# Designs tried in a protein design chat: VH-VL binders against A disintegrin and metalloproteinase with thrombospondin motifs 9 (ADAMTS9). Part 22

Target 1, 201 residues: A disintegrin and metalloproteinase with thrombospondin motifs 9 (ADAMTS9), of Homo sapiens (Human) (q9p2n4r1735to1935)
Amino acid sequence: LPQNCKEVKRLKGASEDGEYFLMIRGKLLKIFCAGMHSDHPKEYVTLVHGDSENFSEVYGHRLHNPTECPYNGSRRDDCQCRKDYTAAGFSSFQKIRIDLTSMQIITTDLQFARTSEGHPVPFATAGDCYSAAKCPQGRFSINLYGTGLSLTESARWISQGNYAVSDIKKSPDGTRVVGKCGGYCGKCTPSSGTGLEVRVL
Key: E = the ipSAE of ESMFold2; O = the ipSAE of OpenDDE; V2 = 0.75 times the mean of E and O plus 0.25 times the DockQ between their complexes.

## First folded at step 13 (VH-VL)

Design s03 (from x01 with light chain A50S D92S S93R Y94T; framework fv_amivantamab_arm2; at its last look DockQ between E and O 0.03; V2 from the best seeds 0.00; counts 0 for: pae E 12.6 > 2, off the site)
Fold by ESMFold2, look of step 13:
Structure s03 (fold): chain C 201 residues (1-201), chain A 120 residues (1-120), chain B 107 residues (1-107)
Amino acid sequence: as target 1 above (201 residues)
Amino acid sequence: QVQLVQSGAEVKKPGASVKVSCETSGYTFTDYGISWVRQAPGHGLEWMGWISAYNGDTNYAQKLQGRVTMTTDTSTSTAYMELRSLRSDDTAVYYCARSGYEWYDYFDYWGQGTLVTVSS
Amino acid sequence: DIQMTQSPSSVSASVGDRVTITCRASQDISSWLAWFQHKPGKAPKLLIYSASSLQSGVPSRFSGSGSGTDFTLTISSLQPEDFATYYCQQYSRTPYTFGQGTRLEIK
């Protein structure tokens, strides 16, 4: 069985984008091959739970009074806020790109993402400019259940920015991660030292 | 198999309180949240709020502020919703539903519902 | 608050018919929309999440589409067990809100 999309093209004579079974780390994994008409096809994982459970957000509202954390940190559309954070955006994902050599998710590849508001936001990333009082509103969600992949326990996030704060929760099986991230202004991203590493289940 | 089992029907007078239980099984309780939803006779579904089974954080609908309390007991994998200062328009079927850890709130498994009737 | 408006409020149909139910949000909710089936005396049942993703164990005759403000649930060939009330729900922003429901009855 082929171990990447280039081998699918070479060994099976396939030239169409689509789902193919690849042998990865001794296990069978279904991979979407994109760009199969080119010399540089790319490997993607189709997310079984889709874009409602796989999204990244930089929240666009800023509190009038940034020293507060109103509503015990809950998000309210009726907040005393301005919608003026220029980095704001929301992206949701049907597929994510994977580097099969390193087993890393390539979070900045947005080919199979939909940005419904503002700027594109990389996978597993969130932020805001809402409050200096550790009141994060930006959210991301990862759901890999049913893909044959899980995040390794080494996957870590870092917070960056003034008053940056993150609250990141991982499921025990490594298939689900949710995060709240923000600051005045701040974000969270996967650590460059560990990346966003996955393993085949 | 995921299962949510609610306590039985209740009849209450105006001004009283009610506490509905939701006992869960078939999954790791602390990995998910519990939302509460009600349906008054002849009306649609109304979201009441959410509680994290991980840390007990809550998010209540503003309409119910000051009258609702949601709690969990991780030792029994049970969620509770208490509604105080009952009035006749609180007559409804009350549902618990499993939702995402803290804030992701589509509801994949629901309890059978608990009828609460508020009458003189 | 985001208002969810379903159409129609009720429909009569026969086994084998195709039925389409629509849901409109008062604000852009991207794809954060779920569809539920509710039968008398039973718990509501999730059919569709993320506007178009079919929940595990739900028959493929159910499908969803749409994004932004306009969404559709389609049942391609009605079966006797499909006669129920159907609800849409947005989960983009709190308070999470439901449509008023669409009652699907046998002719």
Scores: ipSAE 0.007, ipTM 0.438, lowest interface PAE 12.6, mean pLDDT 87
Fold by OpenDDE, look of step 13:
Structure s03 (fold): chain C 201 residues (1-201), chain A 120 residues (1-120), chain B 107 residues (1-107)
Amino acid sequence: as target 1 above (201 residues)
Amino acid sequence: QVQLVQSGAEVKKPGASVKVSCETSGYTFTDYGISWVRQAPGHGLEWMGWISAYNGDTNYAQKLQGRVTMTTDTSTSTAYMELRSLRSDDTAVYYCARSGYEWYDYFDYWGQGTLVTVSS
Amino acid sequence: DIQMTQSPSSVSASVGDRVTITCRASQDISSWLAWFQHKPGKAPKLLIYSASSLQSGVPSRFSGSGSGTDFTLTISSLQPEDFATYYCQQYSRTPYTFGQGTRLEIK
């Protein structure tokens, strides 16, 4: 059984992009092979829940007074705040790239991402310039349910920027992660040291 | 609309320094950074470095380390690039460009360019 | 450093033609690839960012595709104003690097 898309080409004589079953860490997983007409096909994981639960956001609103955290930190898009942060963005994901050798998600591969607002935001990443008072508003969501994969315990996020804070929650089985990240300005992103490592369920 | 307007052409002797300005408008200056790119005659584009107008962080091309200094003036929304110890191979058109951070490190708006000629 | 190699270095085409320019990165740069149009005496113009996102104000005849190491800029129907030099640029890792450029000239 093929272990990557390149082997799919070799063993199956396949040249079309599509879903294929690969043997990954001893189990059959459905992997989307892209670029099968080339010598360097890439592996993607189709997210069952798609855009609704797989997204990354850099929040665009920011408080006039960055020392405050109004509404008990709850998001209020109708706030009396600055709404001119044009570097903000919102991206959702239907597929995510995976490196089957390292078993890491390539969060910066946006081939199957859709940016509905502003600028593209990598997978599993969020941020804002909302407040310096530990009041994160940027959000990201990961839902790997149904893919046969889950994030490992080693998967962690780092906070970057000024007054950066993050609140990240991971489900016990590692298939679901939600995070709030921000600062003035701040973001959270998967640690480059550990990467966004996944395991086969 | 976003605009980047650079200072005029410069003629310098070898060993001298040049400081090019890039005045920005049409956006919040401190929300972005400024990248500098140059093009020598008959050559391609070369990235020189980047500066954050937000916190002043800089990242210079290793080739230019020690010779280049990028600064910003938030009061005038202007970025500056100083290149010292000029050599003949520094003759080029120098561009400033607006850029963001991380995933937004592409250059979406550019200045018109500044020709710097280094000749004895 | 990441080397960016464009192909071809030059191409002659006619108005209305479909033109394809390729850019190859020496390392995987994910989707952090931009395409620029550059005309003599003018500021470079961003066409595509994030490999496939069309910059605002850029005609829809321009499109970008690819991820990883291989990228493509396509002009579906060449217009007179499209004759220029085109550059790809990676912004995945510093130092940011450009392709050597593709000169698109009139046939």
Scores: ipSAE 0.771, ipTM 0.922, lowest interface PAE 0.6, mean pLDDT 94
ESMFold2 (binder alone), look of step 13: mean pLDDT 91; pTM 0.911

Design s04 (from r04 with heavy chain D31E D52N; framework fv_modakafusp; at its last look DockQ between E and O 0.02; V2 from the best seeds 0.00; counts 0 for: pae E 13.8 > 2, off the site)
Fold by OpenDDE, look of step 13:
Structure s04 (fold): chain C 201 residues (1-201), chain A 120 residues (1-120), chain B 107 residues (1-107)
Amino acid sequence: as target 1 above (201 residues)
Amino acid sequence: EVQLVQSGAEVKKPGATVKISCKVSGYTFTEYYMHWVQQAPGKGLEWMGWVNPYSGSTDYAEKFQGRVTITADTSTDTAYMELSSLRSEDTAVYYCARSGYEWYDYFDYWGQGTTVTVSS
Amino acid sequence: DIQMTQSPSSLSASVGDRVTITCKASQDISSWLNWYQQKPGKAPKLLIYSASSLQSGVPSRFSGSGSGTDFTFTISSLQPEDIATYYCQQYSRTPYTFGGGTKVEIK
């Protein structure tokens, strides 16, 4: 059984992009092979829950007074605030790229991402420039349920920027992660040291 | 309207130092990185480095390490690029260009360019 | 450093033609690629960022695609005002590097 999309080409004579079953760490996983006409096809994982539960956001509103955290930190899009944060954006994901050698999600591959607002935002990433008072508003969501993959225990996030804070929750089985991240201005991203490592369930 | 306005053309001798300015308007200076890009006559574009006007932090291409200094004056919304020990190969047009942080590091606005000629 | 190999170095096409330029990175740069247009005597102008996102105000005839190492820039219908040199640029990591450029002319 093929272990990557190149092997799919070699063993199956396949040249079309599509879903294929690969043997990954001893188990069959459904992998989307892209660029099968090329010599360097790439592996993607189709997210069962798609856009609704797989998205990344850099929140665009900023408080006039960055020392405040109104509404007990609750998001209020109707706030009397600055709405000119140019780095804002919202991206959702149908597929995510995976490096099968390192078993890491390549969060910055946006080939199958849809940016509905502002700037593209990498997978598993969020941020804002809302407040310096520990009041994160940027959100990200990961749902790997149904893919056969889960995040490892080593998967962690780092906060970057001024007054950056993050509140990240991971399900016990590692298939679900939600996070709020922000600062003035701040973001959270998967640690480059560990990457966004996944394991086969 | 976002504008990046650079200082005028420079003529220098080998071994001299040149300092080019890039004054910005139409946006918050400290919210964007400022980059400098070199373009030799008839050649392509070469990234020199960037400065974060907010923090003053910089990063330089190895090719220019030790000779280039990029600074930002937030009081005047002006970025500077200083290149020392000039040589004939430094004859080029130099551009300032703004970008966001890492995910937004595309150069969406550019200065008009400054021609630097190094000749004996 | 990441080398960006751009091809072709030059091309000549007719008005209305589809023009395709490719850029290959020496290593995986994900979607961290931009495309610029530079007209003679002028500063570069951003056309495409993040591999496929069209910069505001840029005509829809311009597009970009790809991720990883192989990228494509396309002008769906070449116009006279598109005479310029086009550059790809990676910003996956410093030093940021540009392709060698593609000079586009009209027959």
Scores: ipSAE 0.100, ipTM 0.724, lowest interface PAE 3.0, mean pLDDT 92
Fold by ESMFold2, look of step 13:
Parts: sequence; structure tokens; C-alpha cells
Structure s04 (fold): chain C 201 residues (1-201), chain A 120 residues (1-120), chain B 107 residues (1-107)
Amino acid sequence: as target 1 above (201 residues)
Amino acid sequence: EVQLVQSGAEVKKPGATVKISCKVSGYTFTEYYMHWVQQAPGKGLEWMGWVNPYSGSTDYAEKFQGRVTITADTSTDTAYMELSSLRSEDTAVYYCARSGYEWYDYFDYWGQGTTVTVSS
Amino acid sequence: DIQMTQSPSSLSASVGDRVTITCKASQDISSWLNWYQQKPGKAPKLLIYSASSLQSGVPSRFSGSGSGTDFTFTISSLQPEDIATYYCQQYSRTPYTFGGGTKVEIK
């Protein structure tokens, strides 16, 4: 079986974007091949749990008093806030791009993302400008369950910005990660040193 | 209503094998990890390992490595823990436990426990 | 393996007293620590996750704090129904490990 989408094109004579079975690290994976009309098709993984479990957010509300962390850090629609953070956005993902050479998720490829408000937000990132009191409201969620892939234990996030803080929780098997990230103003992103490396289950 | 129902008490001789079941209901079995925890008299709680019911992947504490096998049967929504080469020190209550509310390894629901007695 | 040292091993207190239990991890575990309550003959019950987050349905008299290696569990006003053994547990990395437990009694 082919080991990447270029090989699918060469060996199968396929010219249509779609789902194909590839041999990755000795195991079968279902990979969506995009750009099959070109010399450089791209590999994507279709997310079984889809948009509801795979999203990235820069939260748009800012506290009137940023020295507080009201509601014990819970998000409330009735907060004493202004909805004026211009970098705000929300993106959800049907598929994510994978580099099969490095086995890393390409978080900035948004071809199969839907941005439902504000600016596009890369996969596995979140942020806000809500509070200087370690009260992150921006969220991201990763759910690779059912894809045949998991994140390796090396994946880590870094916080960036003033008063930046993150709370990242990974499942032991690497299929689920959630994060709350923010500052005044702050965000979290995967570490450039580790990226988001995956392995085949 | 989330429920984890374990099989009944077992009495075994040294050197035997025990296999305990944990049948789940009220949630999608393949979306949560299943863990097993031993509680010997006077020794507190000791983590034995986990299984991911979707993939079948496992990890075991070193103390039990080589003697424990944890499995999941998605056709019956049942997890199993098998402990071989039983010793008197394996006399304990064994619990199955589901991972936490937000997909982390905090155990938000537990089985009722299964008493295993190993005696000559 | 990460060792969890829990103290005290037992304590007695009066109804209404403030009760404090500590756990120390042998390595930095950030905030990846849970607290469980176990009543006689029952399975453990999750009270607190991520060091300080209260599980749904748990009374607000229970609280947790700490980060890194030093963690504290507090019952602000001990009630008769709080007679139990309490365990901390790290989940930063496998093998997941528990503290030795603290038996709490009413005197």
C-alpha cells in the first residue's frame, strides 16, 4: 500500500481528492489526500469527533477589572466584561494536516477548518486578554480518538505574552488534550522544539 | 447514569489466576480509559494499570508487570483484569475505575470492588 | 516512579474543626494531583482534581491547593459524614501513585 499521497497518485493513477489507506510506520491509516491534481498533494487526517471536539479559541471578552479572577475562573455570560479584544477568533476542525516524514501535525494549515467568528486560530492554540490574575478563558481541544493516531509524550505547550498562563491537560494515551490559555494579553502554542508529534496506535 | 459493575468475590490458591470483569453502562465505553486499582488490607490504594478500550493499548505498574493483563471487550462493554501467579500478598479488593470528567486520569467513577482471597 | 508522601496517617478532630492533610511529591507534578475520599466498605470518591478543582456535587467545605511538589487538602468545617480515609494521587506520569492515606475520625 502507498506510504504518502504522492505515491497514491503515482501507483494508483488517482487524480481525485479523497480518503485512501496508506501504510504509515508499518500500520494502515486512513488519510485524506488533498491537491491530487498537483505535484505536491497534502496529507490530512479526518477527525472522527469533528468540530465539536477539535477547536481553538482566542476569547474576546476582557474584564473591566483585570486584577480579578471572578467565578473561580469559570466562564460566565454575565461577567463584568467588555467584548472588545480585536484578536478574538474561533476555529473548528474537520481535518488536520500531518507531515508524514516528521509525524507532526501542521497546526497552521487551516484548509479544513471553519472559522465561525473572528480571526482564524491555529490548531492546538488558545488565548485571551481577559485578566492579569492567572484566569485563562481561551480554550482549545484536541480529540484524535478513532483516527489511529495519538500525540507522543514529548508534546508540550508554551505560554507567550504579558501575565501569560496556561493549563494544559493531556490524556495518558495522547488522544485527548484540552487547554485553557490566556493573559493580559497571552496565548499558548505548541513548543517549536517539540511540535505536535504523533505516533500510530 | 454511569455504572461500573464488577464480578463477584473470588477465592484462589497460590499460583492460580484470577480474572475480574467490569461491565459498564451509561456512557460510551470506547471514549474513556479503564484503570484497575488494588487495595490490600493496610496498604491503601495502588494503581495496577490501564487499558484504552478503543485501541487495546495498555500500561502497567512495574510491580504487576508480567503478571497482569488488562483487556477490553467493546462488543460487551466490559473490561477485564487478569492476575496470574497469585500470591498471598495479592489478597485485596480490586477496583475498576474510569478516567476523569475532562478526559484526564482522575477517576470519577469506580466499580463496587471485587474481593480476592489467596489462601493455601 | 513518583513517590507521594501523605501526612498525617491519621487524625481525630471535633465537628466544626478545620482539618488539613498534606501530600508531597518526590518530583514536580505541576498541578496534576487528585484527592479522593473512601468510606468504609465503599469505593473511593473523587473530591478534587487538578490540585484545586472541586468535582461536581462535592461540598464547598472541601478544598485543595498547591503546585509543584507540595499540596494541601482542607476540610474547612468537619462534619460527621466526613469520617473517611483520604488519599492524594498524582497523574503527571505513569505509574500513577497514591499517598498512603489519612484516616479522619471524630473525637
Scores: ipSAE 0.000, ipTM 0.450, lowest interface PAE 13.8, mean pLDDT 87
ESMFold2 (binder alone), look of step 13: mean pLDDT 93; pTM 0.941

Design s05 (from r04 with light chain S31T S53T; framework fv_modakafusp; at its last look DockQ between E and O 0.03; V2 from the best seeds 0.00; counts 0 for: pae E 13.6 > 2, off the site)
Fold by ESMFold2, look of step 13:
Structure s05 (fold): chain C 201 residues (1-201), chain A 120 residues (1-120), chain B 107 residues (1-107)
Amino acid sequence: as target 1 above (201 residues)
Amino acid sequence: EVQLVQSGAEVKKPGATVKISCKVSGYTFTDYYMHWVQQAPGKGLEWMGWVDPYSGSTDYAEKFQGRVTITADTSTDTAYMELSSLRSEDTAVYYCARSGYEWYDYFDYWGQGTTVTVSS
Amino acid sequence: DIQMTQSPSSLSASVGDRVTITCKASQDISTWLNWYQQKPGKAPKLLIYSASTLQSGVPSRFSGSGSGTDFTFTISSLQPEDIATYYCQQYSRTPYTFGGGTKVEIK
């Protein structure tokens, strides 16, 4: 069985983008092959739970008084805030790119993402400019359930920016991760030292 | 006002079964997970398991697997913990505690505790 | 299972003293660590979540810090009403586990 999309093209004579079964780390994994008309097709994982459970956000509201954390950190439409953060954006994902040699998610590949608001936001990242009082509002969500993949326990996030904080929660099986990230202004991203590594279940 | 009200103290013999109730008020029962925590005399706290009242899904600590059943009745806004094959080391105070639905998170409200005494 | 090692198991301090309690996790739990206070005959009360975030209504003399495996809980100036047992708890993965507790008493 083929181990990457290039081998699918060579061994099966396939020339169309689509879902193919590949042998990865000794296990069968369904991979979407894109760019099959070229010499360098790319591998993507189709997210079973889709864009409602797989998204990245830089939150656009900023508190009028950034020294507070109202509503115990809950997001409210009626906050005393301004909707004026120019770096704000929201991207949702139907597929994510994976490097099958390193088993790393390539978070900056947005080919199968839709940016419905503001700037594109890489997978597994979030931020805001809401509060200096450790009150993060930017959210990301990862749901790999049903893909045959989970994140390894080595995956770590780092916070960047003034008063930056992150609150990252991973499910026990590594298939679900949610994060709240922000500052005045701040963001979180996967650590470059660990990357966003997955394993085949 | 959020309240978790547990059923009263129980005295049981070894091998018996106990079922403790935890009735909630002041919030939407199906929006939060319900957990159960054991505290033996002079000992610390030990997590037993949880139920999602919305779906009925559960998970149990290995120590209690096979003896514990945690359920939720959405018609009465009541969670239950049933512990079977009671042993003397099950003598403890048992707490219900809720956690947030969208996060694997902290226990912000607790029941008052139910004392179970297992004696021969 | 993730073991939580809490120290000391008990301490005795004077009113106004700075009290420090530590908690070590057997594995990296990021910041998924809570601190609870339990007074005799009462249910535990959440003081701090996410290692360092103070719960609403909790006095500012309580604080927490740390990430990864090493965590610290501090009472900056011990008050008589702070007599209790304090527990850390990890919630990064099931089974959720608690430290053994630290009983704080006034000299």
Scores: ipSAE 0.005, ipTM 0.440, lowest interface PAE 13.6, mean pLDDT 87
Fold by OpenDDE, look of step 13:
Structure s05 (fold): chain C 201 residues (1-201), chain A 120 residues (1-120), chain B 107 residues (1-107)
Amino acid sequence: as target 1 above (201 residues)
Amino acid sequence: EVQLVQSGAEVKKPGATVKISCKVSGYTFTDYYMHWVQQAPGKGLEWMGWVDPYSGSTDYAEKFQGRVTITADTSTDTAYMELSSLRSEDTAVYYCARSGYEWYDYFDYWGQGTTVTVSS
Amino acid sequence: DIQMTQSPSSLSASVGDRVTITCKASQDISTWLNWYQQKPGKAPKLLIYSASTLQSGVPSRFSGSGSGTDFTFTISSLQPEDIATYYCQQYSRTPYTFGGGTKVEIK
């Protein structure tokens, strides 16, 4: 059985993009092969839950007084705040790219992402310029359930920026991650040291 | 249309200080970082540092630490780069360049460059 | 600091040729890599960000690939207007660092 999309081309004579079964770390997984007409096809994982539970957001609202955390930190889009943060964005994901050699998700590949607002935001990334008072509003969500993959224990996030804070929750099985990230301004992103590493279930 | 317009060429003596400006238009100044990049004649690009016009926060390359000061004036939508204790090796073209915040740190718009010549 | 080793330092090719430039990082930078084009006497211009994302308005003959430490920039069909020096740049962490550049000329 092929272990990557390039081998799919070689072994099966396939040239069209689509879902293929690959042998990955001893298990059969369904992988979407893109660019099969090229010499360098890419591997993607189709997210079963799609856009609704796989998204990344840089929140666009900013408090007039950054020393405050109103509403006990709860998100209120009707707040009396600045709403013209042009660096904000929202991206949702139907597929994510995976490097099968390193078993890492390539978070910046947005080929199968939809940016519905503002700037494209990488997978598993969130941020804002909402407040300096530990009041994160940017959100990200990961749901790998049904893909046959889960995040490893080594997968971790770093906070970057001024007054950056993050609240990230990962399910015990590693298939679900949700996070709130922000600062003045701040973000969270997967650590480059460990990457967003996944394992086969 | 996004524009970054830099101040004119400078000629300085060794030990002097130079201050270059970068005035922006066509976007919200405080929504993006402003970077400065040095390019010596016939050489490559070297990042000097950035300022966040929104917060005033800065970060400098170690090479320029102690000599460079990057500031932003939000009242005039102008970023500044001040380099002190000038030496001959500081002769270069200096560029301001816009980027998003850390997750968008690509330099999508550049100033036209300012030539600084340091000679005795 | 992260060192970016770019190769080759210069190349000459014919119109229509495929041109490939490589950039190697001294440590893993994920996909936090940009490619710029600088024509003589002009400021650099962003072509590709996040290793493989084409900047808006940039011709499709330009492309980038790679992740981790090894990256590739490609011009599928070299055009006369592509005469320039090309630079890679990492933004994984500060200080941001550039490759040494690749001067591309037409034969």
Scores: ipSAE 0.115, ipTM 0.732, lowest interface PAE 2.6, mean pLDDT 93
ESMFold2 (binder alone), look of step 13: mean pLDDT 93; pTM 0.943

## First folded at step 14 (VH-VL; framework fv_modakafusp)

Design t01 (from r04 with heavy chain T30D E102Y Y106A; at its last look DockQ between E and O 0.20; V2 from the best seeds 0.00; counts 0 for: pae E 8.2 > 2, placed apart)
Fold by ESMFold2, look of step 14:
Structure t01 (fold): chain C 201 residues (1-201), chain A 120 residues (1-120), chain B 107 residues (1-107)
Amino acid sequence: as target 1 above (201 residues)
Amino acid sequence: EVQLVQSGAEVKKPGATVKISCKVSGYTFDDYYMHWVQQAPGKGLEWMGWVDPYSGSTDYAEKFQGRVTITADTSTDTAYMELSSLRSEDTAVYYCARSGYYWYDAFDYWGQGTTVTVSS
Amino acid sequence: DIQMTQSPSSLSASVGDRVTITCKASQDISSWLNWYQQKPGKAPKLLIYSASSLQSGVPSRFSGSGSGTDFTFTISSLQPEDIATYYCQQYSRTPYTFGGGTKVEIK
């Protein structure tokens, strides 16, 4: 069995983008091969739960008084705030890119993302500029269930920004991660030291 | 077009105070942070602090804490940097520079610089 | 404070040469790093943000790469107008610190 999308082209004579079974780390994995007409096809994982459970958000509202955390941190559409944070955005993901050599998700590849509002937001990231009172509103969600992959336990998030906070919750099997991240202004991203590493189940 | 225009060069005695202005045009002033950067003669760049013109919140580098005050006046679209208790080491060019938030935190527009000379 | 160690402090190259400048951060800064060009007597100019993203209007011969603590800035083919001092800058956490600069000159 081929071990990457270039081998799919060479060994099977395939020239079409699509789903192929690859042998990865001794296990069978279904990989979407994109750019198969080129010399540099790319490997993607199709997300079974799609964009409803795989998304990244920079929240666009800023409190009129950033020293508060109203509603016990709950999000409300009638807040005393304005929707004017220039970095705001919401991206959802049908597929994510994987580097099969390092087994890392490439969070900045947005080829199969849909940005429904504002600016593109990388996979597994979130942020806001809502409050200085440790009141994060930006959210991300990862759901790898059914893909044949899980995140390793070593994946870590780092926060950046003033008053930045993050609340990251991982499932024990590594298929689900949810995060709330923000500050004044603040964001979170997977650590460059660990990356967003996955394993084949 | 985005422009940041700073006040003119100043000569000060040790112990005095200097206040530099940075007037903005071509964008909505309170949508971006304003930063101040010091560059001593023949030296590199050193970040002094910033202000959020929307809220008035500030943060300062430790080297300048207690001597620097950065403010913004949204009625005139002007940021100010005030440096007190001047020393000869404060002889430098001072720049204002704007930044956005999140992925766009780069200083994409800079003022022309203001030379401050501290001499007895 | 996050320390930014930039090397070399100066270099001399011919027109058309590939030029490489490095920055090392004392802590993980992910990709939150910018590169600036400063010509004598002028304000710095942003070339690259977020480690690898080219600012609009900047020629494509300029590029950046890296993440975490190790970053590289490259001029693929040096031109006479590229004589300047180049600075990296982290924006992960305040204070936003700059590298010491690299003076590039043409032989």
Scores: ipSAE 0.008, ipTM 0.569, lowest interface PAE 8.2, mean pLDDT 88
Fold by OpenDDE, look of step 14:
Structure t01 (fold): chain C 201 residues (1-201), chain A 120 residues (1-120), chain B 107 residues (1-107)
Amino acid sequence: as target 1 above (201 residues)
Amino acid sequence: EVQLVQSGAEVKKPGATVKISCKVSGYTFDDYYMHWVQQAPGKGLEWMGWVDPYSGSTDYAEKFQGRVTITADTSTDTAYMELSSLRSEDTAVYYCARSGYYWYDAFDYWGQGTTVTVSS
Amino acid sequence: DIQMTQSPSSLSASVGDRVTITCKASQDISSWLNWYQQKPGKAPKLLIYSASSLQSGVPSRFSGSGSGTDFTFTISSLQPEDIATYYCQQYSRTPYTFGGGTKVEIK
């Protein structure tokens, strides 16, 4: 059985993009092979829960007074805020790229991401410039359930920026992660050391 | 029109500190990251670091860590790059450059460059 | 750090020639690659961003392609005003890194 999309081409003579079953770490996984017409196809994982639970957001509202955390930290779009943060954005993901050699998700690949607002935001990333008062508003969500993959224990996030705060929760099985990140301005992103390493369930 | 205007040439002795300014106009200063890039004579480009003018957040290349300080003054729409403990190898042209809307955007506008000469 | 290997370091071509420059990243940078033009005594100028997107105001004879680790910059028809050094740059992660540059001259 093929272990990557290039082998799919070699073994099956396939040239069309699509879902293929690959042998990954001893188990069959469904992988979407993109660029099969080329010599360098890429592997993607189709997310079962799609856009609704796989998204990254940089929140665009900024408090006039950055020392505040109004509404007990709850998001209110009708807030007395600056609403012109051009770096804001919202991206949802139908597929995510995976490096099958390193078993890491390549978060910066946005080929199968949809940016519905503002600028594209990498996978598993969130941020804002909302407040310096530990009041994060940026969100990200990861749901790998049904893909056959889960994040390893080594997968971790780093916070960057002034007064950056992150509240990240990971399910025990590693298939679900939600994060709230922000600062003045702050973000959270997967650590560059281990990135988003996944394992086969 | 977006413009980045840098301060004039500097001549310094080894061990001294230099501070270069980059005044911007034509856009909202604190909505974009400001980067500094070093280019030694006849050599390529080397990224030094960036500042987010809105928050003051910075990130520096390891090579310059501990010697470089990048700041932004939103009241004057001016970014600064301070390099201390100057060495002869710091002789270079230094550029400020605006990136797009976020940290992963291209450097779409550049200052004209500031020549710094370090000699005994 | 991500190393950017640019080739060739220099080239000489005739007016009207097709010029191709390559840039290889030591790691996958997706499409987070820029191409800059720097004329003697001037600041770099952004020509291509996101590997293949033409910056506003840049002539259509300039183009870029590639993704992952291998990228190509092309001048379809070299003009006298294109004499410059060209640089690739990855902005996938910090520290941002540039290629060594390609000096383009006209015969």
Scores: ipSAE 0.022, ipTM 0.588, lowest interface PAE 5.8, mean pLDDT 91
ESMFold2 (binder alone), look of step 14: mean pLDDT 93; pTM 0.942

